# Ledger of designs, part 5: VH-VL binders against Regulator of G protein signaling loco (loco)

Target 1, 177 residues: Regulator of G protein signaling loco (loco), of Drosophila melanogaster (Fruit fly) (q9vcx1r247to423)
Amino acid sequence: AALECRVIVGYLGTIEMPKQISHSSKLQTVRSCIRKLRQEKRQPTIVLMCITPDSLSLQSSSGGVLATYSSARLNFVSSSSESENRFFGLVTSAVHNTQIEEEYEPSAGSAAAAGHISISHSCHVFVIDTKLIEHAQHLQRAHEFRLQCTRDPISNLCLEFPNNSEYVVNLVRSMYT

## First folded at step 3 (VH-VL)

Design g14 (from a2 with heavy chain N107D P108W A109G; framework fv_iratumumab)
Fold by ESMFold2-Fast, scan of step 3:
Structure g14 (fold): chain C 177 residues (1-177), chain A 126 residues (1-126), chain B 107 residues (1-107)
Amino acid sequence: as target 1 above (177 residues)
Amino acid sequence: QVQLQQWGAGLLKPSETLSLTCAVYGGSFSGYYWSWIRQPPGKGLEWIGDIYHSGSTNYNPSLKSRVTISVDTSKNQFSLKLNSVTAADTAVYYCARGGDTYEIFSDWGYTSFDYWGQGSLVTVSS
Amino acid sequence: DIQMTQSPTSLSASVGDRVTITCRASQGISSWLTWYQQKPEKAPKSLIYAASSLQSGVPSRFSGSGSGTDFTLTISSLQPEDFATYYCQQYNSYPLTFGQGTRLEIK
């Protein structure tokens, strides 16, 4: 049986990252991308994020696949900070990655530039609902994606949706190792 | 406990520049969006624009060519300038605190405008 | 821009009545709608955010419902202090837009 996790998230946008990124600076860059898109007050696009050991895909409520990233293209993932456990950034590698985009091709020019390949990194910013107590809000979104949303009779919390971004971040990290 | 106090020009002639300032007391200035909203006499509400403490702005396209919103973080103030005024700009102007649009995903929840200034009547007449 | 249309534009009611005001968005706004109450010569007061969440300190007789394009504000038992103008506002996209207002008058 395949291990698969489905999470409803808000998508805020994608920012192209610097070409020369050290591992130690990736966290700071991701958090800067989160702050930038958050400050622009963009309305999140509600998407279904499907995570498997081999890939991460984003789907619309109409059932269309918006993007699919193989595990080999995932470079980094991190939440925003301790004080704000609802935003996270996902870094993917590609040549043409200014939006959610899967494929890329090497660039080649004249004989002097033939064979040159350019690779870029993009940070995709997401937000999750931390209001587990508001079952009706989760139920509405789950219905749009044809998912079930169950209230725990003991805690009165929604069972299917995480209460912080770190859950999704850890899931992405652990499922690809 | 959060209070917004506003002041500035009340009576203007056509072609002049409208200038209003809003000061924030009793709460954090950083981390919020600060908006200007107006209401012509007997009419509805119109959003003018907002600013984040970093200086990042959003403007209503209908006013973008004439409007500037600025922030003074050291004084916890933000200001509205609207140039080339006409009689159509006669209105009560409000400053307001906008909740982060994504506050819906936090403990306190989202409110579009949870604290408002007292309002400033600006009259433009020849 | 997203157009917000309220219905009715004015309404007369008596104390104790159940009052319903509607708001329609020209395109889908999910649940990103706030209801405001404004009394003469006062700044608006937030009543309900995210279409159905009651603002702290607001009486429980106020409730909101709806999602997508159609929204409703209900006052279950009208009180004298409720006579005011009510506005809906979307915050799904810029520019932020308000409905034209519904004036609630004593019958």
Scores: ipSAE 0.000, ipTM 0.473, lowest interface PAE 13.7, mean pLDDT 78

Design g15 (from a2 with heavy chain S106P N107D P108S A109G; framework fv_iratumumab)
Fold by ESMFold2-Fast, scan of step 3:
Structure g15 (fold): chain C 177 residues (1-177), chain A 126 residues (1-126), chain B 107 residues (1-107)
Amino acid sequence: as target 1 above (177 residues)
Amino acid sequence: QVQLQQWGAGLLKPSETLSLTCAVYGGSFSGYYWSWIRQPPGKGLEWIGDIYHSGSTNYNPSLKSRVTISVDTSKNQFSLKLNSVTAADTAVYYCARGGDTYEIFPDSGYTSFDYWGQGSLVTVSS
Amino acid sequence: DIQMTQSPTSLSASVGDRVTITCRASQGISSWLTWYQQKPEKAPKSLIYAASSLQSGVPSRFSGSGSGTDFTLTISSLQPEDFATYYCQQYNSYPLTFGQGTRLEIK
C-alpha cells in the first residue's frame, strides 16, 4: 500500500540548528527549540501536513502549498510530551553554495574547498492539539526516531540522507492512535 | 493585479489610539499572511505584526502590549490598532502581503513582502 | 530577536560601477533573507528572495548570495534608476527584522 498521511497540525516557528550536530544531541537540541518557541506564547498557524514516500509538504487551510521537502532532506523528528498538547520538532537539512560573486572562482589561497559548500539544519516546531482536529484522540506518549546520514570520510561532511518519510509518518500517526 | 489600499489615521495626540485599515483587491486574501510595517521619518523599517485569514496573529514583542491586528475575511480587509501612542510612533505605516512559505518554511518560491499599500503618514504631536 | 546589520550605511557610486552591499545576521537564518529597494516617498520593492532568487520583473544585473549569517547584494552595472536605499530582511523566525539600510548615492 502507498504510504500517505495527511494531518492537521499547528505551526509555531523555525529555528536554525548547529551546523554539525551528533545523533545523541539531536533530541536535546530539538527539545530546546520546542521550549524556546513555546515560551514565545504566540498563536499556532494551522497547516495541513501531507506526507508521501518521496516528500513532506505543508499546506494552508485553502490548499495552497506552503513548503515541500524531499524525504532525503528529512533529518530527524522527535516529540516532547505534555498532557494537554503534544509538540514535535522536524529537522530538515539543506546544502548551500556560499557564492559571493556572479562568477565565483574558488581560490586555494583565500577560500578552502569546504568554504564554498555549507550544510544548514532547521528545526520546525509543531503542535498537535485535539481542538484543531475534530476527529483525533490525543496521545500521552513520546516517540523518537533517529535518522542516518552518509558522511564523506575525508571532509566529514554529511551530503546525503536516507529517505525518511516512513519515520515521520509513523511518528505522526502514533501521536493520534 | 493585486492592490492594497489603506486608510484611517493622520494626526494624533499622545495617549490616543492609532487605527488603520487595509483592503485587498485583485487577488486571493486566503493563503497569505498580511503584515503591518512602519518607518519613522528618515529611519529604517520595523515590522509590527501579521495576521492570517483565520485570525491567527504574530506581534513584534516591542509592541505586543499595545498592538492588535484584526481581520474581516468577508471584506478582504485587515486592521491595525496601536494603543497609547507617543511621539515615537510617528511614522509612515504600510500594509503588505507576505507569503506563508516565505514566513514559515525553507525552499519556498515566495518572497517576504511582494505587494505593499501606498503608506499612511501618522504624526503624533501635542 | 535576530539583529540584521548592513554595511556600508551609505555608498557613493557612478553609473556602470559594480556595487556590493552586505548584510549580517546575529544568528543563522539559512537562506531566508529578502532584499528590498526603496526610493524616496515610495513603499519598498522586493528584489531578491531566499537570498539568491530574483523576483519576477527585476533586472538581471541584481544578484544575491550567501547563507547562514553573511549575505551580499550585487548590482553588476549600476544604472541611474538604481540610486535608492536598500534593506535586507530575515524571515527565518519571528519577529521579522530588517537591516538599518544602505543608501546608494550618485558620486
Scores: ipSAE 0.000, ipTM 0.451, lowest interface PAE 13.0, mean pLDDT 74

Design g16 (framework fv_iratumumab)
Fold by ESMFold2-Fast, scan of step 3:
Structure g16 (fold): chain C 177 residues (1-177), chain A 128 residues (1-128), chain B 107 residues (1-107)
Amino acid sequence: as target 1 above (177 residues)
Amino acid sequence: QVQLQQWGAGLLKPSETLSLTCAVYGGSFSGYYWSWIRQPPGKGLEWIGDIYHSGSTNYNPSLKSRVTISVDTSKNQFSLKLNSVTAADTAVYYCARGGDTYEIFSNPAYTSYYFDYWGQGSLVTVSS
Amino acid sequence: DIQMTQSPTSLSASVGDRVTITCRASQGISSWLTWYQQKPEKAPKSLIYAASSLQSGVPSRFSGSGSGTDFTLTISSLQPEDFATYYCQQYNSYPLTFGQGTRLEIK
């Protein structure tokens, strides 16, 4: 679709965030998550990030859908910093609802029940590496990065490999404002 | 099927270094946090620290000046070193697998942090 | 650090009784609490995570409730194998902290 944007990014991992993260500390928390996952020194997993006004999905290089987040689950997005513009974090939320049975249950048809709701937040960390294709060619694994060099046959949309994380952050913001 | 086996020195003198190793069998070593937890005789549980397969660590502040946790991913093992031991370090030491602390990418479901597999425990006694 | 306090420190009960153990956090921990059972000379076994989610393989007579700072573990009909020490543990923040334990003894 005309409002669909596709970008190739490297995925480093996801960290479950502590519940007591305040609104004013979200940027610092994202930066901490980025630092932690960078220190893991994992090889980034190449994924295609598909952004629409309604959702953000992640697809593998083989075309399988790995994850889909509705716009309602997107909480926060930010780059690590202007001086280190290769990384960005995406915060998503999930609601957990647990039915807690009453100790004493009234007769059928008029039972009272208690519910428990908790919210969790996850920070997904991505990297932008414009030299990934050159590195793949050197390793003779160019097929893993071929998505960069092809048009999507269904939508005819050109795939992009961004030159910095601010590009992706702005793209996400523009789709969800 | 997942089994944790631990070993190391049982009797130490004050000022020595405690060294314990835990080996993981039957399951994936990657993707989990691996913890050390201790329990003094007749007392409760105290978390010492954890490590990820990458070598990233978290330590209990009460022990951080004396504790080092390391990992050997080629052997699916992780180890505890506790320096300058005293009688207060006498305890049963357990290694344990932490639950998932991050979202599973291919199945975006959140998991809770809990210790689902434990080693058999190692009694460490510090006495002169 | 978040301090976890259990109440009571010990209790005596009979088979078939309904038993309640409480745990209080010094700060709000939402639902990030696990309950463990420990029998003499054994490693602890997880019973309930996320305050109220039953661990696979754990009998349905065990249940957990609560959020924020006050939490409860309930055993609806006590069985002989349930006599043990019970611990709560928070995982809202590092360092991970445990309660002091509640010893459940036969009356």
Scores: ipSAE 0.000, ipTM 0.451, lowest interface PAE 14.1, mean pLDDT 77

Design g17 (framework fv_iratumumab)
Fold by ESMFold2-Fast, scan of step 3:
Structure g17 (fold): chain C 177 residues (1-177), chain A 125 residues (1-125), chain B 107 residues (1-107)
Amino acid sequence: as target 1 above (177 residues)
Amino acid sequence: QVQLQQWGAGLLKPSETLSLTCAVYGGSFSGYYWSWIRQPPGKGLEWIGDIYHSGSTNYNPSLKSRVTISVDTSKNQFSLKLNSVTAADTAVYYCARGDTYEIFSNPAYTSFDYWGQGSLVTVSS
Amino acid sequence: DIQMTQSPTSLSASVGDRVTITCRASQGISSWLTWYQQKPEKAPKSLIYAASSLQSGVPSRFSGSGSGTDFTLTISSLQPEDFATYYCQQYNSYPLTFGQGTRLEIK
């Protein structure tokens, strides 16, 4: 079968990240995003996350696709901290025309006539919570969607992913152990 | 302001090892991928491989058995060694900087925004 | 490996013309494509990254579009300094691969 990892997560929200972000600051920026959305104390939205070598998609409890990110746009994934492993941030890149209205405001690079197209990075914050899954009233078979990854039929070990999806799958697996 | 300068041997005989070095001036060495790209006379561009300041490398599978890229972070330099050269390795060799927006993307950079001046390497018997 | 195919391989145009160069990937690369300009005996210069984002310092007459497998570089009003060879390059997956190039020549 095709490589796939499916997991039910709670979605807390999305925050646009700085456009120019160094490797050394990306982890701290993700942790800041997680902290901010946790402080809002909102109820997480139940979503099914489906990860393949080609894409990561988020589906509603009714089965509708809410968002799809190609594997090439998956940039970074990290948990909130070493001691806290229930929350994680996923960074995706998006190509924007800065003249088009969008939900997330671009950080200002103010070229006069040139450079109206930019890449932005968004941090999507999720929580893994078995109690949340038990109370998902509109996801009838939630237990069937607890971390399920394609497995080798002989060894029953999860198969490894070849692309950017590997990093997300590995983090999610670590948070379920 | 950011400038890449390269140097190394220009004329080689078949079976010898090609060695080139690239030095980075005017900017940070950390946080970028550093690549080698070559172009045979009158032909297109071929990516050889890249290296991060940590020493992590990626190589073109067609060249992997013969190529080694290394870094010297104290000097802001990276180097290419290509073993067992043949006439097919005759090309202009460029070093280049890859800007990094993507940490765990494959590859983890958006473009080659600065290039060295190029080094013509000729392999002839 | 992802094959990058450019069309045309050569093109003749006059100053002031609108010029279009295309690039096709053998498999989906999302928006992870850069366009380069190369003049004789010089290193390539990055023009457009992420398929449509203008590199700093590049004139606004250059624009890029496309996603997935089909990409286009457009020069809205050709200038004398724009006669060069243009290359596309994907950075969706290793190994990084370039198109064969499009040579833009004076008519």
Scores: ipSAE 0.006, ipTM 0.466, lowest interface PAE 12.1, mean pLDDT 79

Design g19 (framework fv_iratumumab)
Fold by ESMFold2-Fast, scan of step 3:
Structure g19 (fold): chain C 177 residues (1-177), chain A 122 residues (1-122), chain B 107 residues (1-107)
Amino acid sequence: as target 1 above (177 residues)
Amino acid sequence: QVQLQQWGAGLLKPSETLSLTCAVYGGSFSGYYWSWIRQPPGKGLEWIGDIYHSGSTNYNPSLKSRVTISVDTSKNQFSLKLNSVTAADTAVYYCARGDTYEIFSGYSFDYWGQGSLVTVSS
Amino acid sequence: DIQMTQSPTSLSASVGDRVTITCRASQGISSWLTWYQQKPEKAPKSLIYAASSLQSGVPSRFSGSGSGTDFTLTISSLQPEDFATYYCQQYNSYPLTFGQGTRLEIK
């Protein structure tokens, strides 16, 4: 019974997705993005992921907010097929409902551009790793990591260090089901 | 406690194939990238390539046309083959463990094999 | 490819000296740099990770600094066992690349 879940994850990067993605291909597309970013073998950026029923936010290790997504913008989430279940991808969407109105446009001209709906998708790839988590905890104890959570006085929940990505995937899925 | 042991051919003639094997003891083989690195006599270090337990490989573009790295997960071993060797391939060859997710060590190499001197001469 | 350039290529010093070795990346690598020590006929040993963090078991006289493109390894009071060749290595992107090395020898 928690209102918020806050987890430490490593951020690997973001890939812009095709404009139109079918539901049946989302899983394969996310796993392709995970594979691509894993192959770049860059050090993950430590971020705090704040998960609520209404939104998902990413904070830097210094405490700055990097991004905030409402539940309406959370399109899809899935883990990798890795046996250790450490990687996951999050697809965010921006839905534009463009309505250009000119009351006195005299022609019944093409409305093809007016009322246009455009969708953009981005796949963000994250990793949960025990070594990354242990390092983040070490930095936090040394006061070199400015990760701060306010303790909930009722539930006493503030911050979680999950062992695998499926826990986070299930939390995110629950927000937009 | 992790130990890497390597073996393979020491003396080669030009045009032959270099073959080295590295065995991993005392630790998990999965979850790490396993690299080959070489060092010509009196020169610096050159990364050759790496392999993941799934068989996925990355190669240094300078060697990509001649190099193959393979893995045998049942034996916790990985191997290097370098085709069409020349005198420029004379070097000490090292196998090494790289961890891509430990910010503590990064993708830096925390365990190394003992090294294998490979000499290419006619 | 990211080119790593070390300065100087060689350095002569005496026990007790403060020694500074520099490494420059051709592109920004944040803090994703490791320093290694290599003694003759031995595999390299990692000293410093993430540009400034000391590896477990490495003496406190070793320190690293820098970010982006310019990095420094410092030995505050040189000991006899420190005479070796030192390498920097970036792990920001593939292919992994090393500096050409700095040979530290007895004056």
Scores: ipSAE 0.006, ipTM 0.468, lowest interface PAE 11.6, mean pLDDT 78

Design g20 (framework fv_iratumumab)
Fold by ESMFold2-Fast, scan of step 3:
Structure g20 (fold): chain C 177 residues (1-177), chain A 127 residues (1-127), chain B 107 residues (1-107)
Amino acid sequence: as target 1 above (177 residues)
Amino acid sequence: QVQLQQWGAGLLKPSETLSLTCAVYGGSFSGYYWSWIRQPPGKGLEWIGDIYHSGSTNYNPSLKSRVTISVDTSKNQFSLKLNSVTAADTAVYYCARGSGDTYEIFSGEYTSYFDYWGQGSLVTVSS
Amino acid sequence: DIQMTQSPTSLSASVGDRVTITCRASQGISSWLTWYQQKPEKAPKSLIYAASSLQSGVPSRFSGSGSGTDFTLTISSLQPEDFATYYCQQYNSYPLTFGQGTRLEIK
């Protein structure tokens, strides 16, 4: 669709966040998550990130959907904001209805069938390297994800990819509100 | 910047309760795990336990039966009580802020290192 | 519990020396290890977190490396203020555990 934005990113991993994290500590926590995953020397998994007004999804090169997050689950997004902006963290939330499932004595004080609501947060870390990747590599990645590279006839430059991470961050933020 | 100030008991007799309080200044109290760590004279560091602003606690199994950590979010304070002290509890006690507290999805655990520390409180247990 | 073992327990060195201290975990801890510096009668100060990340304000002569079970702290050119006791700490799982310490002394 016309409102779709698709970008090829490297996925470094996901770290689950504390259940009750304050708004003022989210930025610091995201930056810590970015630093930790960058330091693991893990080979990034290349994924296609598809952004629409209603959702963000991650797809493999074979077209399989790896994850989908509705816009209501997009909680926070930030770049590392240190030496470079090409790494970013995306915080998603999930609401769980919890029930007492564990086997326990009938004499336990708490009601066995009590339902509770809890919220979890996860920080997903990505890298955008489009500004530093040569045109040939952009074409190769586009081919793997079945995207078409559109070249300007005069300049011969590739026009399919965002050239900085802030573009993606702004799109995700605009969907969250 | 963030500053931790601690106060409480110095000299205790065996069987008494150790009580220490730590106050947090210059930064957010919420969203962090707050720990107590001790160090016997001339020895290494031992983690006692931590607490989140919600009151959720984790305790070192070796001390779990004797230790209670509590929070007062209105004052940005957290406190340690250690019951039934003996000479083996003689140590410098530190409060500290947990940083890098992330839930590892495969282990199911929230874990921290310590980026800010209180000044320490010497607690001596003797006759 | 995860046991953290440091080597050596003490070492003597001169200003300008390259110093290496090691820490071994009894089971895999990924990169979830921090190095601390402690001077007499002072609280520990964090130097390195996540095995290799330099804490803000710490001199670049300090570096950390390793993953899994074997970790190293290196001081590339020892300064007079670096004589202290150094501790490693794992934060992969509870209970949080520290190494026994390495005392760095003037030769």
Scores: ipSAE 0.000, ipTM 0.454, lowest interface PAE 17.6, mean pLDDT 75

Design m09 (from g02 with heavy chain G31D H53D, light chain N92D; framework fv_iratumumab)
Fold by ESMFold2-Fast, scan of step 3:
Structure m09 (fold): chain C 177 residues (1-177), chain A 124 residues (1-124), chain B 107 residues (1-107)
Amino acid sequence: as target 1 above (177 residues)
Amino acid sequence: QVQLQQWGAGLLKPSETLSLTCAVYGGSFSDYYWSWIRQPPGKGLEWIGDIYDSGSTNYNPSLKSRVTISVDTSKNQFSLKLNSVTAADTAVYYCARGGDTYEIFSGYYPFDYWGQGSLVTVSS
Amino acid sequence: DIQMTQSPTSLSASVGDRVTITCRASQGISSWLTWYQQKPEKAPKSLIYAASSLQSGVPSRFSGSGSGTDFTLTISSLQPEDFATYYCQQYDSYPLTFGQGTRLEIK
């Protein structure tokens, strides 16, 4: 009954994105982040990615939760290229309240308002590949590290996820199969 | 299956510029390093440099002052220019896919696909 | 630069022999080493990546081992098509460097 999708991914790292990003530049920025982290040539950290309607979590092989993002924070997801079936970037957002009125009292030429809402964006870079599954199969619970998505009992098709969670699930499924 | 095809000038005089182009067919061009490697007749392999689809380059320090690698992502091509050639630059030049250690997880390998090679002869 | 030294530079062997070729890096390269086979007038062919992983389509008689600075390519039972020059190559750091090659010849 509960909607969830689990998959083994390799985690390469996180890069804070520019504060002002146009909607049209998100794809280019994500691809730039993927290129930058790949150029560092560090071994990916093997993690279990668990996606539900409410959240996306990254778990260690022992089941410890390394990070959790609510589905509302899942801003954008894209592979490194349209045909590439290995690397993807996940953009998460975080909302911050800034109180600039206390630091910057109104001055000549300034229209500083009381309070300010700012949003930060982070690009998390992952790799998914059948070779990661071969590496993960040596771990306890190896069968649970295969791509697993909740399926309709009758059609055996993966069930649709709501909102932002569906975009991540669809990308991961397309890259895995 | 990925195929690399290369072309360019084969006969040069000392001081001229060597120019070769490599085109990638049958696979993804993006998210790979693309390299140039040369082999003088009867000798071993020497890496010249690589380029990522972003245009980011790495060059062998021994050739850095003379070499330029460029990319045309719209055509899935990358090119080598080597300035001020001498007889020591006579070699078979290969283009190849490789340089990215993360390809291990995907089953791709440094220099897993090679062009057919281009013999460049520098003579007076 | 990381120097890659192969041993021997050449060797003669007979069909059916077990052949080993070694490669030594001047500094630690973890497992970031690829082995290539090159036949006359042809581009090199990748055999082994990550020091020990066999490339798809390569016969199981080829195997690689080692980590850090010392690496070995083994051909368990030499076949006629295996007479070629073999190169190791490190991809731990730039510039990427190759060994000088080992020429495997008919005895």
Scores: ipSAE 0.006, ipTM 0.477, lowest interface PAE 11.2, mean pLDDT 80

Design m10 (from g03 with heavy chain G31D H53D, light chain N92D; framework fv_iratumumab)
Fold by ESMFold2-Fast, scan of step 3:
Structure m10 (fold): chain C 177 residues (1-177), chain A 125 residues (1-125), chain B 107 residues (1-107)
Amino acid sequence: as target 1 above (177 residues)
Amino acid sequence: QVQLQQWGAGLLKPSETLSLTCAVYGGSFSDYYWSWIRQPPGKGLEWIGDIYDSGSTNYNPSLKSRVTISVDTSKNQFSLKLNSVTAADTAVYYCARGGDTYEIFTGYYTSFDYWGQGSLVTVSS
Amino acid sequence: DIQMTQSPTSLSASVGDRVTITCRASQGISSWLTWYQQKPEKAPKSLIYAASSLQSGVPSRFSGSGSGTDFTLTISSLQPEDFATYYCQQYDSYPLTFGQGTRLEIK
């Protein structure tokens, strides 16, 4: 049987992060992203977040897949203040090739003149709100209202999750208490 | 209010080691990147390197073989050492706090929002 | 390393003029650019960060725009205290790099 966790959340948006961000600065960067998207006062998009050992996916209320991230791309997760609506940010990584468009002279036999390989990071911001859960129940998704996963009865931890997915599950679960 | 005060070398001979220290007053030292930047007379700005309170450093590749930045978190100080100086190292040296104080990022990797008073270092035979 | 190129290298203007200074990055830096003002024998002061966000206490006549590789600093109505050297700086990637500067002088 496949292990998976599902939770209904509101999606606020995604912000691209600077390349020079260190691991020690990720918490502050996530909090800044949460603050920026909250200030835009955008209506959250209701999504089902499905977490498995191998991936995290976002699904629409009609069941369409909006995005999928492999567990290896899950880089960091953190929440904001406990006194407001519960917000959290998820940082994902992506590898891509960047093309040089005549900004440098072509070097003789250099493949570097044709492109660069880089890693980018994106911060995705979500909210857990009881009103969104009530609304989602009326959208024919009521049976998926609760976070569901298999737990070790002694440690109370989700079984068979890679480190990255396990951290996301643990953070989301903590926001229900 | 945050204030940076710097002190150290003024006049050096070629081959000597430049040593400057910057102390931070009136604000938090932790969770910021602290940078050294220099400006040769009549020329533009050159970033030398930065350090986080953990001791993690980033250096400009053009200076990496000669530069060391260190931190003393107990004193809220950070220091620059530049080995084997030449006349090309003559410049005003600034310490600065890296940070974005509002809006998109509240991190320490953006604009330099507080600067030291500057130290003129002259290298002459 | 990302090269930052400013244009013009020097500019003469009169009080009340609209002044535009440009900065070009050798590769895409999104919006991760800061503008500084430096007066003689003083440390630089930050004016604008994230390409378009005004620093606290900076007059509203200063504005920034652009993304990717092309950026602009505009002073809508030049004042006597605005004659200075202006620098752009990228913070997309290490090493941090500055433009060569634009000297704004009295006409």
Scores: ipSAE 0.006, ipTM 0.494, lowest interface PAE 13.4, mean pLDDT 77

